# VH-VL binders against Monomethylamine corrinoid protein 2 (mtmC2): the designs that were tried, part 23

Target 1, 218 residues: Monomethylamine corrinoid protein 2 (mtmC2), of Methanosarcina mazei (p58978)
Amino acid sequence: MTNTEIFNKLTNAIVTQDIAGCAKLTQEALDAGISPLDIITKGLSPGMKIIGDKFEAAEIFLPQIMMSGKAMSSAMEILTPELEKTKVEGEEGTGLAITFVAEGDIHDIGHRLVTTMLGANGFDILDLGVDVLNETVIEEAAKRKGQKIILVGSALMTTSMLGQKDLMDRLREENLRDSVKCMFGGAPVSDKWIDEIGADATAENAAEAAKVALNVMK
Short names: E, the ipSAE of ESMFold2; O, the ipSAE of OpenDDE; V2, 0.75 times the mean of E and O plus 0.25 times the DockQ between their complexes.

## First folded at step 9 (VH-VL; framework fv_erenumab)

Design W5 (from Z1 with heavy chain Y108H; at its last look DockQ between E and O 0.77; V2 from the best seeds 0.00; counts 0 for: pae E 3.6 > 2)
Fold by ESMFold2, look of step 9:
Structure W5 (fold): chain C 218 residues (1-218), chain A 119 residues (1-119), chain B 110 residues (1-110)
Amino acid sequence: as target 1 above (218 residues)
Amino acid sequence: QVQLVESGGGVVQPGRSLRLSCAASGFTFSRYGMHWVRQAPGKGLEWVAVISFSGDYKYSVDSVKGRFTISRDNSKNTLFLQMNSLRAEDTAVYYCARYSDYSGYFDHWGQGTTVTVSS
Amino acid sequence: QSVLTQPPSVSAAPGQKVTISCSGSSSNIGKNYVYWYQQLPGTAPKLLIYDNNKRPSGIPDRFSGSKSGTSTTLGITGLQTGDEADYYCGAWDSSLSAWVFGGGTKLTVL
């Protein structure tokens, strides 16, 4: 079957919570020579976008988005080792990416993807994980004043997106705003929102996130 | 040590209400999704409801939708199940369960509290 | 009637091996991961096997899981009297959009 057919099947597996099918299709795509990045950006991530939109529109509910997340996680268990085979060990001057999922969000899978992509593009990584309080992000940034740092936050829910403004306000209050670059992603995040909160960047997908982060850190 | 302790069960007549509580300790409660699962006498396990770690998102199975409400108070480390319009088929042991977001399964359970609905 | 089908009971002597079957459909076991839970008398269920055949930390390798098509099997070797319990299979059902479980199997160690 064509690459487009494989990508559509991967997207559908995410949207329909077909956990075993998603893992199987991911392995088949790798065996067919499709790059891990293409599998993620053209197959899996579009499915998560669709699910996020449906959840925000109340067309699906908590169990479905949780199981779509499990399907994505199962695919990422297969893909992460393949992405790590192409990583470039730390380049002088690229910087440290502090990655996290916002408090009150269920967006773990996009976070893991962005973290992997940043590492593959030469960033040193401090991965704070999920349900991260803004105070924790501020503490880690404060510890590392003088280092070249980008904060990379992910949100899928609109309520978690509003916490991005609080983080920016707290960075200013602690005199840390000029010490770091700030990038936020996720389905509800727009260029208008980034400008409004005074952050540095956003991107439409994980591949662009790494490129945008490199550009911001120049 | 992760501990989950349910309370609030009892014997009630059909059409009445009960509120179950689950006291959590030994972990950061606000970082976990929580579920209710029940077990009718002599029967297997039945999933009932889920609530996200923030409490902003929740879902109940169709058989209890509109009658049962899952909720949480993260400042008190407590999960709740408000059960209204109880029916005989709601008779069960009710367990609270912690959900592991990474692995997608119920990793810790309480000891359960018994609800009996009879006239 | 449970969505997943298990035998109501099995028995074996200490030191022996037993298997517990669980049968489902394409919408649950066929498409999704299977979980096994142990419920000792008077206690809460405890996760024994996840993602078809993996063991949580602290579960001895005497417990094993397998999956074939729409069926799954829990294997227990070197039976001990402390293994006497009810055992449940569970899975997500994509058609019902719900977690579903078997009716349970009572293991008696004679």
Scores: ipSAE 0.315, ipTM 0.682, lowest interface PAE 3.6, mean pLDDT 84
Fold by OpenDDE, look of step 9:
Structure W5 (fold): chain C 218 residues (1-218), chain A 119 residues (1-119), chain B 110 residues (1-110)
Amino acid sequence: as target 1 above (218 residues)
Amino acid sequence: QVQLVESGGGVVQPGRSLRLSCAASGFTFSRYGMHWVRQAPGKGLEWVAVISFSGDYKYSVDSVKGRFTISRDNSKNTLFLQMNSLRAEDTAVYYCARYSDYSGYFDHWGQGTTVTVSS
Amino acid sequence: QSVLTQPPSVSAAPGQKVTISCSGSSSNIGKNYVYWYQQLPGTAPKLLIYDNNKRPSGIPDRFSGSKSGTSTTLGITGLQTGDEADYYCGAWDSSLSAWVFGGGTKLTVL
């Protein structure tokens, strides 16, 4: 089986809520020498994107999303240990990444992956978890004023994404905007959105997020 | 400790309505999806409906679509099931069950409330 | 009538081992994790096994789950009188887009 075929099957496993298949294919991919990053970025993440799109289009419903998430989770259970093995020490001054999922959003698979990737790339991590109030983010940023900080927010839903704008506004209001870098991700997040809210960057996937974060922090 | 307490069950005639409640405590209610599962007398378990943690998304089994509505009030830590146009086949013990996101299973169940639909 | 198929009853003496089978299809057990629930007489179901073979906290290691193909088995060793209950297998069905259960198995401790 070619790598492309494996990726397509992974994507399909997510889209069709094939949890067992997803886990199996993930292991097979690893056994075939495919990197965890490629498995995620070329196989699993595309599937979740499709699921998100279908959900927004009302082609699938809540249970399908839940179970696709479970499929993704099953794969991540396999991949996480592998990702941790590749962890590298960051250069001095890489900075602190404060990661969180937006208020009203508890979808943390992407968040966990991004957090893992940031850590693997040398960031210190403050994981605030899911359903995080903007006020909490502001407070944490304020406590660490003067430190090299990047806020990394995730949102899966359009509704939760809107909170990112509020956060940016609040950062400006509290005179913290210039003291932090801001990166947001999630299915609904676009470059246009980032520009609109005045954030620094976005990324299409967790691997890119880590790279982008490194660049933003330079 | 996690606790779920159903209420609102009773005996009703076909075509009538009933509203079930499930009071949750011992956990952050607003962070969990919730389900209704029912069990007819002497029968097995049947999944009925699910609602997302925020309440924004709902889904129910076909046999109750158009008749049953799942909802929740997170400020009151309460799950609801509005049952309209009740039928004899809706007779069952109704359980509320907690669902951890992406778990795929029901990790906590209430003790149930009995609904009897009979002429 | 149930999507998943279980034997209606099993029995054994205390201290013995019993197994409860659950048979499904490619759209449920074949694709997805299996869960087991214990329902003691007059009580609500309790999660017994999740993700095919994992035990929640508080569930003794006498209980075990295994999955093969489109079937799963619950194993109970060192049977106790307190194990007398109904046991249900469950799984997500990708075709039906629903959580499905077996018909339940009544375990009698002789």
Scores: ipSAE 0.705, ipTM 0.879, lowest interface PAE 0.7, mean pLDDT 93
ESMFold2 (binder alone), look of step 9: mean pLDDT 90; pTM 0.888

Design W6 (from Z1 with heavy chain G33A S54H; at its last look DockQ between E and O 0.71; V2 from the best seeds 0.00; counts 0 for: pae E 3.2 > 2)
Fold by OpenDDE, look of step 10:
Structure W6 (fold): chain C 218 residues (1-218), chain A 119 residues (1-119), chain B 110 residues (1-110)
Amino acid sequence: as target 1 above (218 residues)
Amino acid sequence: QVQLVESGGGVVQPGRSLRLSCAASGFTFSRYAMHWVRQAPGKGLEWVAVISFHGDYKYSVDSVKGRFTISRDNSKNTLFLQMNSLRAEDTAVYYCARYSDYSGYFDYWGQGTTVTVSS
Amino acid sequence: QSVLTQPPSVSAAPGQKVTISCSGSSSNIGKNYVYWYQQLPGTAPKLLIYDNNKRPSGIPDRFSGSKSGTSTTLGITGLQTGDEADYYCGAWDSSLSAWVFGGGTKLTVL
């Protein structure tokens, strides 16, 4: 199979909740010499995007999203060791990435990918998980005041994205804004939004997120 | 430790309604999707419904659609199942189960509450 | 009637090995992870195996899971009296968009 064919099959495996197929194709892709990054960005992530779009369009429902997530997780279990092999030892001072999904948001897949990519690029990781209150994020930031920290929030819904503004406001109110870097991602998140809320950066995908985070932390 | 305790079961006539509750403890309730699974007497397990973290998204099996409604109150760490227009075939032990998004399975179950629908 | 098919019962003497089969289709076991649950008499189901062959913490290595094609097998070695229970396989069905279970297998320790 061509690389393109493999990518399309990966995408389809995600969209159709074929967990076993997703894992198998992921391994086949690796065996074919395709980089983990390409597998993610050209195969798996496009599938998740389709799932997100379908969900927003009410074409699929909660269980399908959940299981597509599991399919993605299955692939990531295979890819993570490979990504770690290429892990660039973070330059002394890469920093701590505190990752989280906004309150009320059910989309964990992007968060996991971003978290994995950040770790693979030398960040220490504090994963707060999903449905994270802004207060929790603030508390964690406060506990680590003085450390080199980047907050990495994910939101795939417009409603959950609005919480990012609140978080930024709260960080300012608590005099923590200057002690942390703030990066947000998700389908609805734009550069304009980042500017509006006073955050530091956004990224289009997990791979870019890691790169952007590195730059922001320099 | 994780605990799930169901309540609200009983004996009712067809067409009547019941509301089941599941009290959760030992974990951050709002961070988990929750499910109802039922088991008819002497029969196997049947998945019934799922609800997301904050209850914004719900989904039920076809056999109960329009009759059963899953909901939750995170402030009280409680899961609910409103059952309307009950039928004889709804007779079962009803379990609440915790679902891990990462694991993709039901990792903890309550002891169940019995619902009997009979004339 | 159940989407997944299990034998209704199996039995063996203490110390022996037993296997419980679970057969499905391409839309469930063929595509997705299999889970096994143990239900002791009068108790709630307990997760026994996840992701085809993984054991949760606290589950002894006497329990094992394997998957091939559209079928899965639960293995129990060194059978103990305390293993007498109903065992259920489960999986996501991509076609039905539902979590499905087998009909259950009653294990009797002779």
Scores: ipSAE 0.786, ipTM 0.933, lowest interface PAE 0.6, mean pLDDT 92
Fold by ESMFold2, look of step 10:
Structure W6 (fold): chain C 218 residues (1-218), chain A 119 residues (1-119), chain B 110 residues (1-110)
Amino acid sequence: as target 1 above (218 residues)
Amino acid sequence: QVQLVESGGGVVQPGRSLRLSCAASGFTFSRYAMHWVRQAPGKGLEWVAVISFHGDYKYSVDSVKGRFTISRDNSKNTLFLQMNSLRAEDTAVYYCARYSDYSGYFDYWGQGTTVTVSS
Amino acid sequence: QSVLTQPPSVSAAPGQKVTISCSGSSSNIGKNYVYWYQQLPGTAPKLLIYDNNKRPSGIPDRFSGSKSGTSTTLGITGLQTGDEADYYCGAWDSSLSAWVFGGGTKLTVL
């Protein structure tokens, strides 16, 4: 089976909630020498994108997107250890990425992917998870003042996006704004919004997010 | 300690309504999808409905669709099931269950509340 | 008339091993992970096995799960009188778009 064929099968496994098949195909791809990054970006990520779009369009419903998420999770369980083996540990100058999903937002299909891509591109990772209070982000940044830090937040909902402005305001109030870089993503986030709140960057997808983050930290 | 406590069950005639509640404690309620699962007397488990973390999305099985409505109030850590047009076959113990979205299983269940629909 | 089929009962003596079978189809057990739940008399179900063969914290390794094709098996070794309960298998069914369960198996420890 060609690499393109296995990527298409991975994508289809996500889209059809074929959890066992997705895990099996992921392991087979890895055993065949396909890089973990290619498996994610060419097979799994397109599947999650399709599922997200279908969910948004009401073509599938809550149970199906939940089970596509489980398929993704089962694949990442296999891939994360392999990505950690290739992580550039102790590379001076790249920095720490503190990743989180905005307060009140748990529906981040792409959060795990963004975190994985950042780690695979040389960042140290502090993954705060989902539904993260702005105060928690502030506390972690304050603990590490003087370190090379990028805050990477995501939101699916417009109400969660407005919390990004609150975070930027709090960073300024606590005299932390200049000690960190801030990148935000998610469906409602635009370049205009980033400029408006005074953040540093946004990206359209997880692969671009890693490139943008490296450039911002340069 | 994770705790789920159902209430609101009772005995009603067919065609009537009941509203079940499930009080949650010991975890961040808004981080979990919540489900209702029922168990008819002497029978097995039947999944009924699911609601997303903030209640934006919900789904129920065909046998109750249009009659039962799942909802939640995250400010009060409470899950609800509004049951309208009750039928004899709805007689069951109703459990609320927490679903671990990233792990994909029902990890905590309440003690259940009994609904009896009889003529 | 459960989507997943379990024997209605099994029995074994204390200290022995018992297995409980669960049969489904390609749209549930064949494609998706299987879960097992224990329901002690008068209590709510409790998760015993997730993702075919994994144990949550606090479940001893004398409980085990396995899956082959469209079937799954719960194994219990070193039976104790406290294991007397109803046991349910469960899975997502991709054709029905629903979580489905077996009819339950009553384990008697004699």
Scores: ipSAE 0.383, ipTM 0.728, lowest interface PAE 3.2, mean pLDDT 84
ESMFold2, look of step 9: ipSAE 0.371; ipTM 0.717
ESMFold2 (binder alone), look of step 9: mean pLDDT 91; pTM 0.885
OpenDDE, look of step 9: ipSAE 0.777; ipTM 0.948
ESMFold2 (binder alone), look of step 10: mean pLDDT 91; pTM 0.889

## First folded at step 10 (VH-VL; framework fv_erenumab)

Design P1 (from W6 with heavy chain S100Y Y108H; at its last look DockQ between E and O 0.07; V2 from the best seeds 0.00; counts 0 for: pae O 6.0 > 2, placed apart)
Fold by ESMFold2, look of step 10:
Structure P1 (fold): chain C 218 residues (1-218), chain A 119 residues (1-119), chain B 110 residues (1-110)
Amino acid sequence: as target 1 above (218 residues)
Amino acid sequence: QVQLVESGGGVVQPGRSLRLSCAASGFTFSRYAMHWVRQAPGKGLEWVAVISFHGDYKYSVDSVKGRFTISRDNSKNTLFLQMNSLRAEDTAVYYCARYYDYSGYFDHWGQGTTVTVSS
Amino acid sequence: QSVLTQPPSVSAAPGQKVTISCSGSSSNIGKNYVYWYQQLPGTAPKLLIYDNNKRPSGIPDRFSGSKSGTSTTLGITGLQTGDEADYYCGAWDSSLSAWVFGGGTKLTVL
């Protein structure tokens, strides 16, 4: 089987909620010598993108998204140990990524992927989970003043995006803005919005997020 | 300690409505998708509906679609099931159930509330 | 007429072992993880086995699960009278877009 065939099968397993098949194909891909990052970026992530687009188009509904998320999680259980074997350890300048979701479960489908990709690219991780208050993010950043920190937040809709502005305002108020880098993503987030609130970056997808974060932390 | 307590069941005639409540405590309610599952007398379990963490997304099985509406109020740690146009086949014990993050299973259940639809 | 098929009853003596079968299709058990629930008389269901063969904290190891093809089996060893209950298998069904369950198996410990 070619790598393209394996990637297409992985993508289809995500889209069709074939949880057992997704786990099996992930292990087969590893056994065939395909890198964990390629499995994620070329097979699994495209599936999650397709499922998100289908949801927006009302072609699928909440249970299918939840089960596609389970398929992704099952693959990540296999891949995370392999990613840790290739992690760049002890390199100064990488830093701590504090990851969080302000809005809840639908946005959480990609949260684990973003967090995993950041860890695979050398970041230490503090995963605050979902439904995280801005106050909690501020407290964790304040505890670690002097460390290299990037805040990585996600928003699904406009109301949660306004919480990003509140977070940036509070960082300035607490004199923490210069202590951290701030990266925000999600469907409503644009480069214009990032400039408006005074944050540092956005990314188009979870795979790109790690590269953008590394560049911001240089 | 995780606790789920259903209420609002009763005996009603076909075509009428009931609203079930499920009071949650002992965990961060807003971090869990919530479900309703029912069990007709002497029968097995039937999944009814799911609602996302913040209530933005909902889904119900075809047999109740358009009649039942799942909702939640995270400020009151309460899950709801609005049941309209009740039918005899809706007679069951109704459980609320907690769904842990991409696990694919119901890790905690309430004790249930009984709905009887009879003429 | 449950989507998943279980025997309606099974019995065994205290201290013995028993297995409870559950049969489905490629759209449920074949593609997806299976779950087992215990329902003691007059109580809510309780999660017993998740992700085919894993036990939640507090479930003793005399309960086990396995899956092969489109079938799953719950095993119980060292039977106790407190194990008398209804047992349900469950899984996601991708064709129905629903969580589905077996009709239940009543375990009697004689």
Scores: ipSAE 0.407, ipTM 0.746, lowest interface PAE 2.9, mean pLDDT 85
Fold by OpenDDE, look of step 10:
Structure P1 (fold): chain C 218 residues (1-218), chain A 119 residues (1-119), chain B 110 residues (1-110)
Amino acid sequence: as target 1 above (218 residues)
Amino acid sequence: QVQLVESGGGVVQPGRSLRLSCAASGFTFSRYAMHWVRQAPGKGLEWVAVISFHGDYKYSVDSVKGRFTISRDNSKNTLFLQMNSLRAEDTAVYYCARYYDYSGYFDHWGQGTTVTVSS
Amino acid sequence: QSVLTQPPSVSAAPGQKVTISCSGSSSNIGKNYVYWYQQLPGTAPKLLIYDNNKRPSGIPDRFSGSKSGTSTTLGITGLQTGDEADYYCGAWDSSLSAWVFGGGTKLTVL
C-alpha cells in the first residue's frame, strides 16, 4: 500500500466514523515508516476538515462529529507516544495552547475540534472547557507567565463573543498581554473584531485554527 | 430568554391527521437543529424526529416513518410536525426541543402539547 | 422496552445521598456522551448533566454524573424535597442511529 493510499484510508476512516479502522490504519502507517506528523497532517486532519465542512453545511449532526472526533482521538492515542519521542530527539515544542469556550457559552464541538487539531499539530493542551470565566483564563495565563502560550477562545454567540473584548482588556490590565498570543474563533468572530479587540488572529474552522496558531507562535 | 411554545394538540380519531407547531423565540432559530420528543401518559421520553438548521436533513424514529414529517420555517421561527395516519400509540405529550448542536443534547424544551388518539 | 435501563424508583430522606444508575450498551453509553434530564412533576424535562459529568449553569454541585463502561450514574447529595422528580438518562445510539432515553427513575424524598 502506498503512502497516499494509506492517507486516503485514514481520511475516509475519519469521515465515516470508523474508530477501530482508524486506529488500525494509524498503526499500519507507523509500521510502514510514515512519520506521526504526516499521518496527522496528510491523513487524519483532512478527514476532520471534511467533517467540519459538512457540519457547517448542516449535512451532519453532532453524533457523527463526535464519533469522528473519537476516531481522531483513538489515532492520537497511538501517535502521542511517538510524537513525544520525536520531541525528545530535538524539536522544540510549538508551545502551550490554552483552549476555552467563553463565559455563557457551552458550545463545545468546535472547541473540541480546535483543541484536537492543536494537539495534533504539536501543541501542549490545557483545555479549560466551556462557560469559562475570563478570570480563570487570566489566572491560568498568569501561572504560566514566561512560557510560550497561546490562548484559544471560542464563541458561537454574539453575546459570548463580547466577552472576548473584556478578556483582552483584562490581559492588558494585568500586564499579561505581551506574554501570550491570543486567537479567537466562532461564527460571529471576524477579522474586524480581532482588530478591534487587539487580538492576534482568528480562524474560520478547526483546521485553519491549527495552521494559524502555528504561524502566530513562530 | 429562550422560549419554545408548542401548539396544535388535541383529540383525534385513529387514522386522522394533526399538525403541531412550535414557536421559537429568544435565540437565532436557524442556527439550531430542532427535535420532537414525546411522552406517553405515565411513560418515559421517546425521541421522534430531528431537522437540521435549514431543513436539509430530516430524520425520524422508525415507528413514525412514513406517517410523520418534520419541517421548519426559519422566517417564522417555527417548527412543525405533520402527523398522518395517527394511531392510539401516538397518544402523548409532544415536546419541541432545541438541540445544542455543539454539545449534543437538548438544552431547552417547550412545555409540550397533548395529542390524544382515541376511538 | 427502553434502550437504556434505569431503576423505576429510588427514595431517600432529606440530606441523604442517592444514586441513579443507567445501563446501556457499547453502541450508546459505551461510545457516546451521556446526558441526564430532570423532570419535575407536571413540567417539561430540564437538562441536568451533559457530556457524562458536566453541569450546566444553574445546576448545583449536589448533582454529579459519572460514566464507566456501558453504564452511567447520577449522584445527588444533600437531597432536598425539591429534588423529587423523574430523572432520565439519554445518549446517542450509533447502532440505531437515534437518540435514546432510559425508562426514567422516580425519585421520592421521604
Scores: ipSAE 0.019, ipTM 0.559, lowest interface PAE 6.0, mean pLDDT 89
ESMFold2 (binder alone), look of step 10: mean pLDDT 92; pTM 0.916

